# Designs tried in a protein design chat: VHH binders against F-box protein SKIP19 (SKIP19). Part 23

Target 1, 302 residues: F-box protein SKIP19 (SKIP19), of Arabidopsis thaliana (Mouse-ear cress) (q9m0u9)
Amino acid sequence: MASSSSPPAAMEVGESTNWTELPPELTSAILHRLGAIEILENAQKVCRSWRRVCKDPSMWRKIDMHNLGDLDDMDYNLEIMCRHAVDRSQGGLVDIGIWYFGTVDLLNYIAHRSSNLRSLRLIRCSQITDDGFVEAVVKLPLEELELSYCSFSVESLRVVGQCCLNMKTLKLNKHPQKENDDDALAIAETMPKLRHLQLCGNGLSDTGLNAILDNCSNLEHLDLRRCFNVNLVGDLQKRCFESVKVVRHPNDSIHDIDIGSSEDEDPYDFSDIDLMSGDDDFEGYYDFSGASDFSDYDQFDF
Short names: E, the ipSAE of ESMFold2; O, the ipSAE of OpenDDE; V2, 0.75 times the mean of E and O plus 0.25 times the DockQ between their complexes.

## First folded at step 8 (VHH)

Design u4 (from r9 with D28T G100D E102S; framework vhh_nb_b201; at its last look DockQ between E and O 0.37; V2 from the best seeds 0.00; counts 0 for: pae E 9.0 > 2)
Fold by ESMFold2, look of step 8:
Structure u4 (fold): chain B 302 residues (1-302), chain A 119 residues (1-119)
Amino acid sequence: as target 1 above (302 residues)
Amino acid sequence: QVQLQESGGGLVQAGGSLRLSCAASGFTFDYYAMGWYRQAPGKEREFVATISSGGSTYYADSVKGRFTISRDNAKNTVYLQMNSLKPEDTAVYYCAADWDSSYEDYDYWGQGTQVTVSS
């Protein structure tokens, strides 16, 4: 399903709209669909009205720090931007996603300031140790966790399950692994309330899958794509489809996997951002004459 | 969660000195530029001084040479040392914090502290 960040009124061909003059509630509706980087680097700099909306804590209840992982080529520091976004939430943060740049210090910053955080997504974060991860996560009332292409141990996963008693969604994605049921067994043992489970590339076998089905009786969605040690046939296949509403098979297409594998349906998961109409005349809606200058380095000269 | 609390205002004779303090909490102080603004009764708010996260300072012409802005990152505090005060310096002084130093509209503002300079 797609989300939309389109203007509320019909477009007029060949004319530009001054977005800086929109009512605050309309501006908020449009900006709510942007990622944190887009807001901090662009949207909040458009005009004072947009900046005021972007400073409202309600804009920061969900923080999406999606990026392409080219950190050395950026004009800005993503960790600093992330801390600033967390500051703007004023303790109301419930959902945060971090790609690549996550650190133990950043996780602790978030955990100390976001006591109501329900969803944490870490994608390709290589700087976070098992001890650092556990230290931060035990402070959080998580219901959703994504660990995609990270190197956390099964022991860390077990601690998460033991501390986060209301875990409903787990995405634990890896490059295809050799046969190993440790993750599956830890999940089965510690996360009986799961409704959504994504294990792309996991090394689990039929044994691990049966353990999950035995203990996670509330599963609605199970994604086994690239789980090449599962042979989903016969009794196991029948059991799986009788117990779970949506099952993705080991060899199913991966074309719908977005950056970071955000495939599940839930109220806090934005897997796609729809753009406004893609014609060139539509781009004229962002004609902000003279009010926003992103190259001004001398703001103190008056 | 974010708070800027000014202190150190009061009544002082012309030619005297005051030091204003602004204690900050709820954000990573080291990353923010800090500034002082003032507003006299019936006048528009005017810029006084700023100090960047890196320590670079800038002053309004009317206070240059008399006022000094400084920061103590360990105490999350910005200061304004005001020397050679004039009756014209009478105003409410506001502390401000700005993550993006390229804009005049600061992210956070204090409630202000009154400075009154009598002759």
Scores: ipSAE 0.012, ipTM 0.466, lowest interface PAE 9.0, mean pLDDT 78
Fold by OpenDDE, look of step 8:
Structure u4 (fold): chain B 302 residues (1-302), chain A 119 residues (1-119)
Amino acid sequence: as target 1 above (302 residues)
Amino acid sequence: QVQLQESGGGLVQAGGSLRLSCAASGFTFDYYAMGWYRQAPGKEREFVATISSGGSTYYADSVKGRFTISRDNAKNTVYLQMNSLKPEDTAVYYCAADWDSSYEDYDYWGQGTQVTVSS
């Protein structure tokens, strides 16, 4: 009696979920994870239902204009695109991130159109002047500020701190600096309500760190990665870890920091070279002995 | 808030002229294509005219040679000059703004202004 093993049940070709027929709320949740550029250039063009969702002002309460910085190679103007994104928010914008292409005019436009902006992120925005930055930002009720790899003066930072009295989060990331406590002192002087502080690559010393710890009593997160002028040992170390819940050490990995360009990867971060010391003695002697004698190619006469 | 406010509508005799205006606010007017649509009672909304951000114009065949669309960026205003009006031009006229110039799904719409052409 041969037991006829029933053929494995054909995997029901799972009903291809028609993504265009999803509920608007779910579509919104999915599309909201896309950057503003992707939404405007691609997602809104997929179908009418997606386009409708993309035009909803609620989709534009948060705008992230993340890009790779290849501004000259783009077929579209990011500043104009960003203005359009801001327009779609209909004044409901609360969080915006600008990468590379930020201008004074754009910043002024944002400040004018988004009076309730709470979070501003400027990454590698070199075209914004100190005066233009200050003029726009002091009008905003900012609680979060990121100035990553920008060239703003410490005076601009100080003025912003004096005007934005509810600053809770500051990210001030730079390439590794020489010893300089100016930023740290400005922060200590003007931003006592900080809960999150990221100073990747800052030149602050022990003096600057102490000033921050003395004046920022609500600090919960402190990121000191690549702050190589801080000697976080002994009493200072103890004070830091007693006062702050989460501390990132100067020598901790920076892989989770979005720095926008791979070029600034310190070529010397040899840390992840797992020297797999694999001693595998592959002695394989490829005996390339057979030099066969291709002698005979004859003198054709023509 | 984005606003498109139409004006200039009214009652006119056949063969007469009207100039519609649409004042725009709350968006970057200079970068948008602006358009006019109309909807007659019991009919679907139909395209009338559009002007791109660069000033290129396009017209529906039904209004070509009679209507002229123009824009003043300094005033954030788009205009529709309507000449040689006909009873069939009677409709609510809507102003619209379009980022993508797709002519199908405009980003913003006005409330409309009534145009009535009497025979």
Scores: ipSAE 0.651, ipTM 0.865, lowest interface PAE 0.7, mean pLDDT 87
ESMFold2 (binder alone), look of step 8: mean pLDDT 85; pTM 0.860

Design u5 (from r9 with F27R D28T; framework vhh_nb_b201; at its last look DockQ between E and O 0.17; V2 from the best seeds 0.00; counts 0 for: pae O 9.9 > 2, placed apart)
Fold by ESMFold2, look of step 8:
Structure u5 (fold): chain B 302 residues (1-302), chain A 119 residues (1-119)
Amino acid sequence: as target 1 above (302 residues)
Amino acid sequence: QVQLQESGGGLVQAGGSLRLSCAASGRTFDYYAMGWYRQAPGKEREFVATISSGGSTYYADSVKGRFTISRDNAKNTVYLQMNSLKPEDTAVYYCAADWGSEYEDYDYWGQGTQVTVSS
């Protein structure tokens, strides 16, 4: 009885009696903390007062579709649920996050109905083609973009930077990559207004980092965790601390990133690889030799 | 993009029968609660019947035993079989759909179909 509206009205009415005295402002504050799945499946069914708040388009300015990725044991389709949530926003959607189930068709649905979308987060969405992604997002006035554990090309990233002229936050998280500066150079070339940059697991070298520092003069926060081809010492370290207010170092702990997820990420834990996405999930990401820490980075304990 | 399109309304004599259909388009409605509401002139819209995504049905007291709601998910369609019609059943009938709730404030509504029952 997890996804369906089971006994209608009567159950919500019985439970709502204790909550009818809750001030609307407090109800709204509680419900704003919930993701879209919890609102649609549970919160809107508690009582008429909660239902009324959940129907307000202002509740849907931010849509969080966080889920565990286990689609086998659900009474609902997350893509269809997401479309319903977007409809409730009535064009007021400014921030949406999608884990696992994102498709080109869903992204186009969002783009056509959300002309004010400022923030798009795609996490572990393996079904979106480069062309489909680009076509959808160049229509959007994005200022924040997250592409975590997705397989988009540097060419797609470059086009987005060229078309979304006010990009201020970019999170481009990957499993640790072999040395490659392509992303860093595309960012440096196309996103000079960046204030916040997270490149967890990126393959950039000191060369790529210098290019970012040369061209992203507004950068305030730089997260280089798991960027094992950067040696943040000497002149480069000096440049970083003079140009950027907050820097996270390659060997810094990632435990803060995982506070909203029950799945704790470990560099040697294959649960993050997503073996269903393709042949390249293993290449350059992990060494099979063990789960031991990279001792060559222990001297930078931040 | 989402549309609910009613059909099957019309004029019928008291004691007669009609079957209303509501075709949904734009997405599959397998996961939605769907329902029928009606509004007589000068009155508030009132609940008639609803069917959950799992097939559970609920009826207003005024129509129990006379009306039957059903759904065909393969056709993305919900039906209302109306038997033993009475003049007080005269109204515009609206199809509605929403995610998991039976409250009258459904997110999607059809344009309505007129049902007129002559005495």
Scores: ipSAE 0.433, ipTM 0.797, lowest interface PAE 2.7, mean pLDDT 80
Fold by OpenDDE, look of step 8:
Structure u5 (fold): chain B 302 residues (1-302), chain A 119 residues (1-119)
Amino acid sequence: as target 1 above (302 residues)
Amino acid sequence: QVQLQESGGGLVQAGGSLRLSCAASGRTFDYYAMGWYRQAPGKEREFVATISSGGSTYYADSVKGRFTISRDNAKNTVYLQMNSLKPEDTAVYYCAADWGSEYEDYDYWGQGTQVTVSS
């Protein structure tokens, strides 16, 4: 009596979740992860339900205009898109990130339309003047500021610190700099309420670091990655680790920092050369000695 | 206030082509998106096509492959090239522009232009 093993039950083709029928809250949560550009150019065009969600002001409390920086090759007018996104927030914007395309006019527009802005992130925005930056930002109740790979003066930073008295988070990322304590001293002087400080690539020395530690008593997170002018040893090291809960060392990996274009990968970051010292003696002498004598192809006359 | 003015509508035979134009005026800043809607007699207004400021386009299934939306930002003008027209395409065609309003699909609407496709 051969027991006929019944073929395994056909995996029920899981009910294709109709993404257009999801609850608005869930749709909102999903779409918010796409960034503003993707929402405006694609997601809002998928269906009526998605479009409705995309037009809800709550979707635009946080705006991330992340892009690859190929502005000349893009068909999009990112400034117009950003203005549109800001308008959709209906004054409820609290957090905005701008990549590459930031202008003085755009900042002024944001500042005018979003009086409750708490977080501003400018990444690789080279078209914004110091005066224009200061004029726009001093009007805002900022608690978080990111100026990554921008060219703002230390004076602009100082003025912003003097006006934004509740600054809790500062990200001031740069390409590795020569020794310069100007930024560190400006921070120490004007931002005593900082809890999170990221200074990737900053030129600060031990003097600058000490000034920060002396004046930023609430500091919980300090990122000193690629700060190669800091000698974080001995007493200074001890002080730093006793005062700050989380410290990133100058030589720590920067893989988690979004630096935008790959071109700025310091070719010399030899850190991930896993010197796999594997001694594998692959002695395999492929003796390609075979000199075969292809002499004879003689004759054909025709 | 932004004004939208449609043009290019008319009578055409089935299989024929029309090109609609819509010019926007009254604003110094460019629109985010412009689009076309249509309303046939006794029917609800329906979406036809939209184009973003960046040139991204979307079409209703009923017109996909036959209609092409384009824009000239310098002129604040949107165009709708309509090919292979069918009697069911007969409607008043409305231009719409979006500058970021929350409650409506589009912030501004034109007065419409009549398109009639005869059999």
Scores: ipSAE 0.010, ipTM 0.312, lowest interface PAE 9.9, mean pLDDT 82
ESMFold2 (binder alone), look of step 8: mean pLDDT 82; pTM 0.830

Design u6 (from r9 with D28E; framework vhh_nb_b201; at its last look DockQ between E and O 0.31; V2 from the best seeds 0.00; counts 0 for: pae E 4.3 > 2)
Fold by OpenDDE, look of step 8:
Structure u6 (fold): chain B 302 residues (1-302), chain A 119 residues (1-119)
Amino acid sequence: as target 1 above (302 residues)
Amino acid sequence: QVQLQESGGGLVQAGGSLRLSCAASGFEFDYYAMGWYRQAPGKEREFVATISSGGSTYYADSVKGRFTISRDNAKNTVYLQMNSLKPEDTAVYYCAADWGSEYEDYDYWGQGTQVTVSS
């Protein structure tokens, strides 16, 4: 009785989902995750249906101009591109992220065109002056602000806090600093409604932290990663964890923080090399003994 | 809000001239290509002329030598000078703005202005 092994079920070649025929709502949801640059440079050029979705103002309520910072090597001007993205929002822009290429002129343009902007993220924007930053931002009803690896003064931060009275989220990320409580004190003084505070690499001390805890009673999330001048021990530690729901410790991993350039990866953070001390004693004695006799390659004359 | 407002349309006799204007607002005019399209009754919308942000111009064969597109960036306005008009030029003329498009679909469109050429 020969057991007829039934041939393996032919993998049904899954119907190649025609991505160009998706409902506009689904297409929109997918494309919205690509970032503004990818949408403008690639996605809108795929087909007419995608292009139509990409031109919908609702797609541009949130703009993320994430890029790698290679501004000189790009075939397009990101500032012009960003202005265009803002234009596509038709005044409906509520959230914008700018990486590297931010200028005073661009901020002014955004502020003028987007009076309902609630979230502004500036990452590694070195070309923006303090005065230009303040002039543009104080006009906006910001609830969220990120100033990551920028060089703005504490006075600029203070003025923004005084004008943006509904600030709920602040991200102020820096390279590790010497002891300095100026930022912390400015925050404590001007931003009492904060719920989320990220201070990666800030120079604040225990004094600065206490000031924040005293004045930011609604704080739910506090990120102190790489704040090496804070000593979270004893009473301060207790106070911090009793007052704040989620606290990130100075020595916690920063792998989830988008810092834009790989260059600032401290090459020496060998911390996650799990030296699997695999003691595997591979004693394999490769006895390469065989020395012998390649004598004879002869005289050929010609 | 983005707005393109056409003007200058009307009734003209064959052989006559019109100048259309399109006033733009709500976007960075200087960085956009501007164009004119037209749609006659019962026909599809057709390309008429375009001018790039840099000032390069292109025309449909049907209007070459008769129509001239120009722009004034200081006024955020694009113009279409139409000379030697023919009854076949009768249509609604639309202003359009385009940024970096590989497709014929412009980013923004005006409401159109009627041009009627009588025989």
Scores: ipSAE 0.335, ipTM 0.741, lowest interface PAE 1.6, mean pLDDT 86
Fold by ESMFold2, look of step 8:
Structure u6 (fold): chain B 302 residues (1-302), chain A 119 residues (1-119)
Amino acid sequence: as target 1 above (302 residues)
Amino acid sequence: QVQLQESGGGLVQAGGSLRLSCAASGFEFDYYAMGWYRQAPGKEREFVATISSGGSTYYADSVKGRFTISRDNAKNTVYLQMNSLKPEDTAVYYCAADWGSEYEDYDYWGQGTQVTVSS
């Protein structure tokens, strides 16, 4: 039983002493790289100095609730944890990302407490109704919205555009869709201030793309990856490249969109882009993880 | 709106007993550690006792063996049973809640209840 139970306290003190004596500025820089779960469950428990930094509302200006979607085998409730993180922001929340566990009640909690929220990202949040989503989001001064693998109607998107008059960035990522211009038309009619638009897997046609170009004259970046009903050739290609600074083509690699989130996320919002995979990394989109309706196109970045 | 409402304070003679209650609302009580702190006039607030979400307890040395913290998750209430009270226990007692931290910088605080122990 000697020495086989636990490591000696001296080893723990050595590591803890190094971390506890870091200048506050370095501690803050390290902790800003962590997601909310890691902060609340681990980092804030290291020492009083780390706890003090983790309680500072400035640490909660951006909340990242990335997780693997295995909520049933956790000893804690991510929705309740998220509410606690929102409380820590003390009304200063600007940017929040929620994977899997989002609910109408959580969105309302955020909306009532975060009058300066500019960026909302919902990834694979299937339990939010269209009415609940709209009711919450119309209260928010959003400039960036991501809806990836969520089941919202085009009518909800239209209402968002009508109510959030300063939308600059929109990301809608889906499994490749059959031809349908409804999203493109809603965007064109309600979001003229867009500068960045990501429509991975959207069903828009050349007609929908022209509508976007007609009405979103401020576009700088347009991501059309897996938009297989768009043909960037001839006059449309010329128009698109003359109007928009950066264009991603339908057949471009999607390796940087593992779960349909923003390409500019920090390094902790995904596990690894290499061959490591899980249920959350588009497991239905690569051929060796199972069959899909668009297996012909899953050969990108596998 | 998180609220922690202490009750049960008052005047008691040295050697007596008192039971404090703290009713919580506005958060999911079961997931939080609960604690009691106290502040005597002219002194810093100090730790008294804590109980984790799982029921594990920890006490300040000055109250060990005399005070008992407990929680009733069905009533969203934490209790502090204070026995063998001393004049030095005179203070405003605050209820606090936190996400599993053992550090004295808790997230939510009550308004406090006065406990006065006369000689």
Scores: ipSAE 0.246, ipTM 0.699, lowest interface PAE 4.3, mean pLDDT 80
ESMFold2 (binder alone), look of step 8: mean pLDDT 85; pTM 0.862

Design u7 (from t2 with Y32G T34Y; framework vhh_5j56_2; at its last look DockQ between E and O 0.01; V2 from the best seeds 0.00; counts 0 for: pae E 24.3 > 2, placed apart)
Fold by ESMFold2, look of step 8:
Parts: C-alpha cells; structure tokens; sequence
Structure u7 (fold): chain B 302 residues (1-302), chain A 124 residues (1-124)
C-alpha cells in the first residue's frame, strides 16, 4: 500500500463510470494519485487509454517510489522500475522520492538524465555513500532536499549547501539524537536562502537554533518536533515567532507524520508487538558485522 | 535515569538452550522513542560482537548476525518492559558475557546505554 494514493471521490454521482472512456485530463488526475510502482505494475495495463496516459512524459515530472522496504521479498526490482520511470520523463523530471533501495548508481542515473531536477527525497536509503551522494547532488539544480532516516555526514551536508545555491527547503529527519549542533551550524553557514526547514529528531541546542535564525533570514516554516535539546523560552521564543511564520515545537504532536514500522512478513520475526499491516519492510535495520548504520532503522506504528 | 539489567545466564551443556532477559527502568520499551534494543556478547580474549536487535517501533523489526541466525531469537514484551534472547543449539563457542544495550540513534555512537552483562558458559 502507498500512503499517498487513494481513489478519488468522483464516483459519488450518476450511473456507473466507464473508466475506459474518461477524458485524458480526468484519467491523468486519477493516475497522479498513484505511485510509480502502482502505475507500472497495474494501472498502465488496464486499457489502451490508461496506457497512453501513463506513457506521456508529463505523468512522470514527479516520481514517487514509495514502498514497504521488502526489497528481497518482491516479485519485481524497484531499481530497474525506477530507471524505467526516469526514462519515461524524457528529461522532464523535477521531483523524485526514493524509499530504501537508493544506490549511488541509481542516483547517478537520475542525475545524468534529469538536468532540471529541483526536488530529491531519500528516505531510509542506507546504500548510498557520502562521497557518492555528494558527487551526484552537485550535478543537480536542487531547491528541495529530504534526507529522512539516512546517515549522511555533516561534511556531506555542508558540501550540498555550498553547491546547491538555491536551496529553499531542507528536511533532515532523524530518530531523536543526543545534543549536537553540527548540522545546525552547517545549515547556518551554507543555506541562507532556506524558507522551509524540518529537523525532526535533530540534536541541535538553543545555540544551533540561534545560528540558524542568525543566517537563514528568509525562513518561513521551522519544524523542531522531537528536537529535545531545544528550549523555546525567553528571547529565543520571541525571536522564533517574530522571524518565522510557522514554528513546530519540540514536543508538538507527531501523530500526523508517517513513522515507519517493521513489516511482519518475515517468518523469523518473533516480536511481541501486534502484527500491523504487511505493507512496510525495513530489512537490514542494524548491521552486526561492525559499526551500526542508523539509516536502516525503521519505526512503524500500525 | 536509564538502566538495563540482564539475567538468565548460567552454565549449560552443548546443544542446550537458555533464555536471557533484559529489563529496563527509567524508560519504556513501548514508547517507540528509542531506535533499537540489541544483544551483544564478548568472549574471553575477543572483541565485542553484535548478535541481534529489535527496533523501537510497535511492530518491532528484528535483525540477526550470521553467526546466530536460525539459533537465536529476539523478542519484546512491552507489558513487562523486557527484551528476551532465546538461545538454542548452544555451542562452546557461544561462551561469553552477554550484554543488552539501547540505541537512541546517533551518527557518533552505536548504543547509548549498556547493561552489566550476564555470563553464559557452554561446557565442553
């Protein structure tokens, strides 16, 4: 199941709808609610009219590869499927999201073919090295970047800020961290044009937050949920509310954000937690052969 | 303050089984605010080795090292605030001090809180 897809409510009125006879514009609107996987595996096979719309490059300006993270338990290869979707965009790709299966090779494939890419979202992609990430990203005219539950270094973040001069939106989401201002200082030093910043679970302190406010004067939205080392009181609180239109506080509710959960399709999973949905699978959350890769950790509450 | 206490170690014959327990105080395993709870061991004269982990999510994703996969099983009982390690088909090579640890997630450290350890001895 894709969390961003749902049937439109357009079927409430009149007699039964013949999906094969819908105008292309309405078919396109329906199909935009689907992720790339659903389109390539199912929707494009429904009828000739739908297949024609699904092959139109305009359908692929935004690619959403949301999946359950059960990469080795799938009937299909998501990396190959993603490359096919990128090819269908014919260079018109502006927004792509990749969950779990991202690799340096895939990122380079995208960068080579998508000179107008403005938004890149990497969620729980543990196979991309710092060097590989940086080398690909400096080729892209990014204005929006999301790195959720990935383990990239501060140095990589700093290089991104230095090379992507028009960065307007940054989402850098992590599981709650110990106090550490390194991310905040790098953002303050290199990303003065930010308008939207989401740092859910970041370890920054009041010092790091002040540095961001000092240097990111265009900031309109600031999300500090689960930033438990920030204490929004006194001058700092006044500063935030005078400078930023929307501020989410460290202890604000997170019930409206998608927190990953394990998928219980693995027969060797003996967790005492109730089985909730088999839609998400986060294989390799910890590697016990050495140092831990925290980008593999996935938490779902179903 | 966070504390982890292991129990259930002891002497066992080759091929036998043991169940280790890790009880937490100062935080709740059901909270989902921690990244993972893991089991580790350190044999005499060797480096500490990671064995298994269970995520902080309500669904609790598990992971195992190749050396114990198929023989050891991690589980969690939120009502008792306890994580277990079921150890089957034990070998003399499994002789070690076993540790429970909690990970809050950090680029700089793998695990933040450690128990005192419980000795497991598999006699030859």
Amino acid sequence: as target 1 above (302 residues)
Amino acid sequence: QVQLVESGGGLVQPGGSLRLSCVASGFDFSSGSYYAIGWFRQAPGKEREGLSSISGSSGGSTSYSDSVKGRFTISRDNAKNTVYLQMNSLKPEDTAVYYCAADWGSEYEDYDYWGQGTQVTVSS
Scores: ipSAE 0.000, ipTM 0.092, lowest interface PAE 24.3, mean pLDDT 75
Fold by OpenDDE, look of step 8:
Structure u7 (fold): chain B 302 residues (1-302), chain A 124 residues (1-124)
Amino acid sequence: as target 1 above (302 residues)
Amino acid sequence: QVQLVESGGGLVQPGGSLRLSCVASGFDFSSGSYYAIGWFRQAPGKEREGLSSISGSSGGSTSYSDSVKGRFTISRDNAKNTVYLQMNSLKPEDTAVYYCAADWGSEYEDYDYWGQGTQVTVSS
């Protein structure tokens, strides 16, 4: 009885999913995972169906634009691109993040075109002046604000707090600062509805922290990473952990904070050098014995 | 905001020539290859038709519809943020409102920004 070995099932050449024929809703869901740059430079150029989805205002309710290169070497102007993205939202923009290329003119443009903006993230936007920042932001119903590695004054922060009365989230990240409670006091004075506060690298002391805890009673998340002037011990520690659900300690890892460039990694964050104390006693005796005889370099005459 | 302003339209005799200009504001033509500028026209009772386009790339790829190929020439001046449409050998059938349009890198006719248009009339 010869067991007829059935030939291996031909691997059904998986039907090449025609990505251009996907339902618009599914296409939208996929493309929403792309950044504004990728949508404008690539996705909208793939086919007519994708382009239609890319032009839908709902795709532009949230904009996140990151300058990853030298602005001078780019084949496009990010500011102009950002303005275009804002225009695509048709006033429906609610969340925008700008990395490295923010200007006063761009910010004013956003503020003018997006009256319902709820979240603004400025990361390393050094070209924005205090006056320009304040002028634009006080017009916006912001509930979330991130000012990471920017050079805005405490007065600008105070004015924004006074105008944006529904601020729920503030991220104010800096390189580690000397002792200074100005930011903390401004926050305590003007932002009583905060639920999430991130102060990475802030110079606040115990005094500043107490002021925040006294005045921000709705605080649920407090991030004090790299706040090296805070002594979070004893009564202050107890108070902090009793009042706030999630507290990040000054010495906690910052690996999950997007700081935009690896170059600003504090060279002294030696924390992840797992000193593998491998005691491996490699006693390997390199026997140096072979004195090979360099004798015979003959005098060729030519 | 991106604004496009057409000019150069008017009355011309059959066989004549016109040069249309489209001045773009709100973006920089010198800042790379990301924009496409197109010329369109719409005659009374007819659908809008694409005539010509030019990319913002350094090579400035151009396209023409069959209706205007060999007669019309699109060009750009980056320093002036202006796109031109040189129209030669004009025919009565070329009578229409001419529109300039701009988009972010499009091979399609669904441009995001449109001018107000300029009237071109070809008549004896």
Scores: ipSAE 0.498, ipTM 0.803, lowest interface PAE 1.5, mean pLDDT 85
ESMFold2 (binder alone), look of step 8: mean pLDDT 80; pTM 0.815

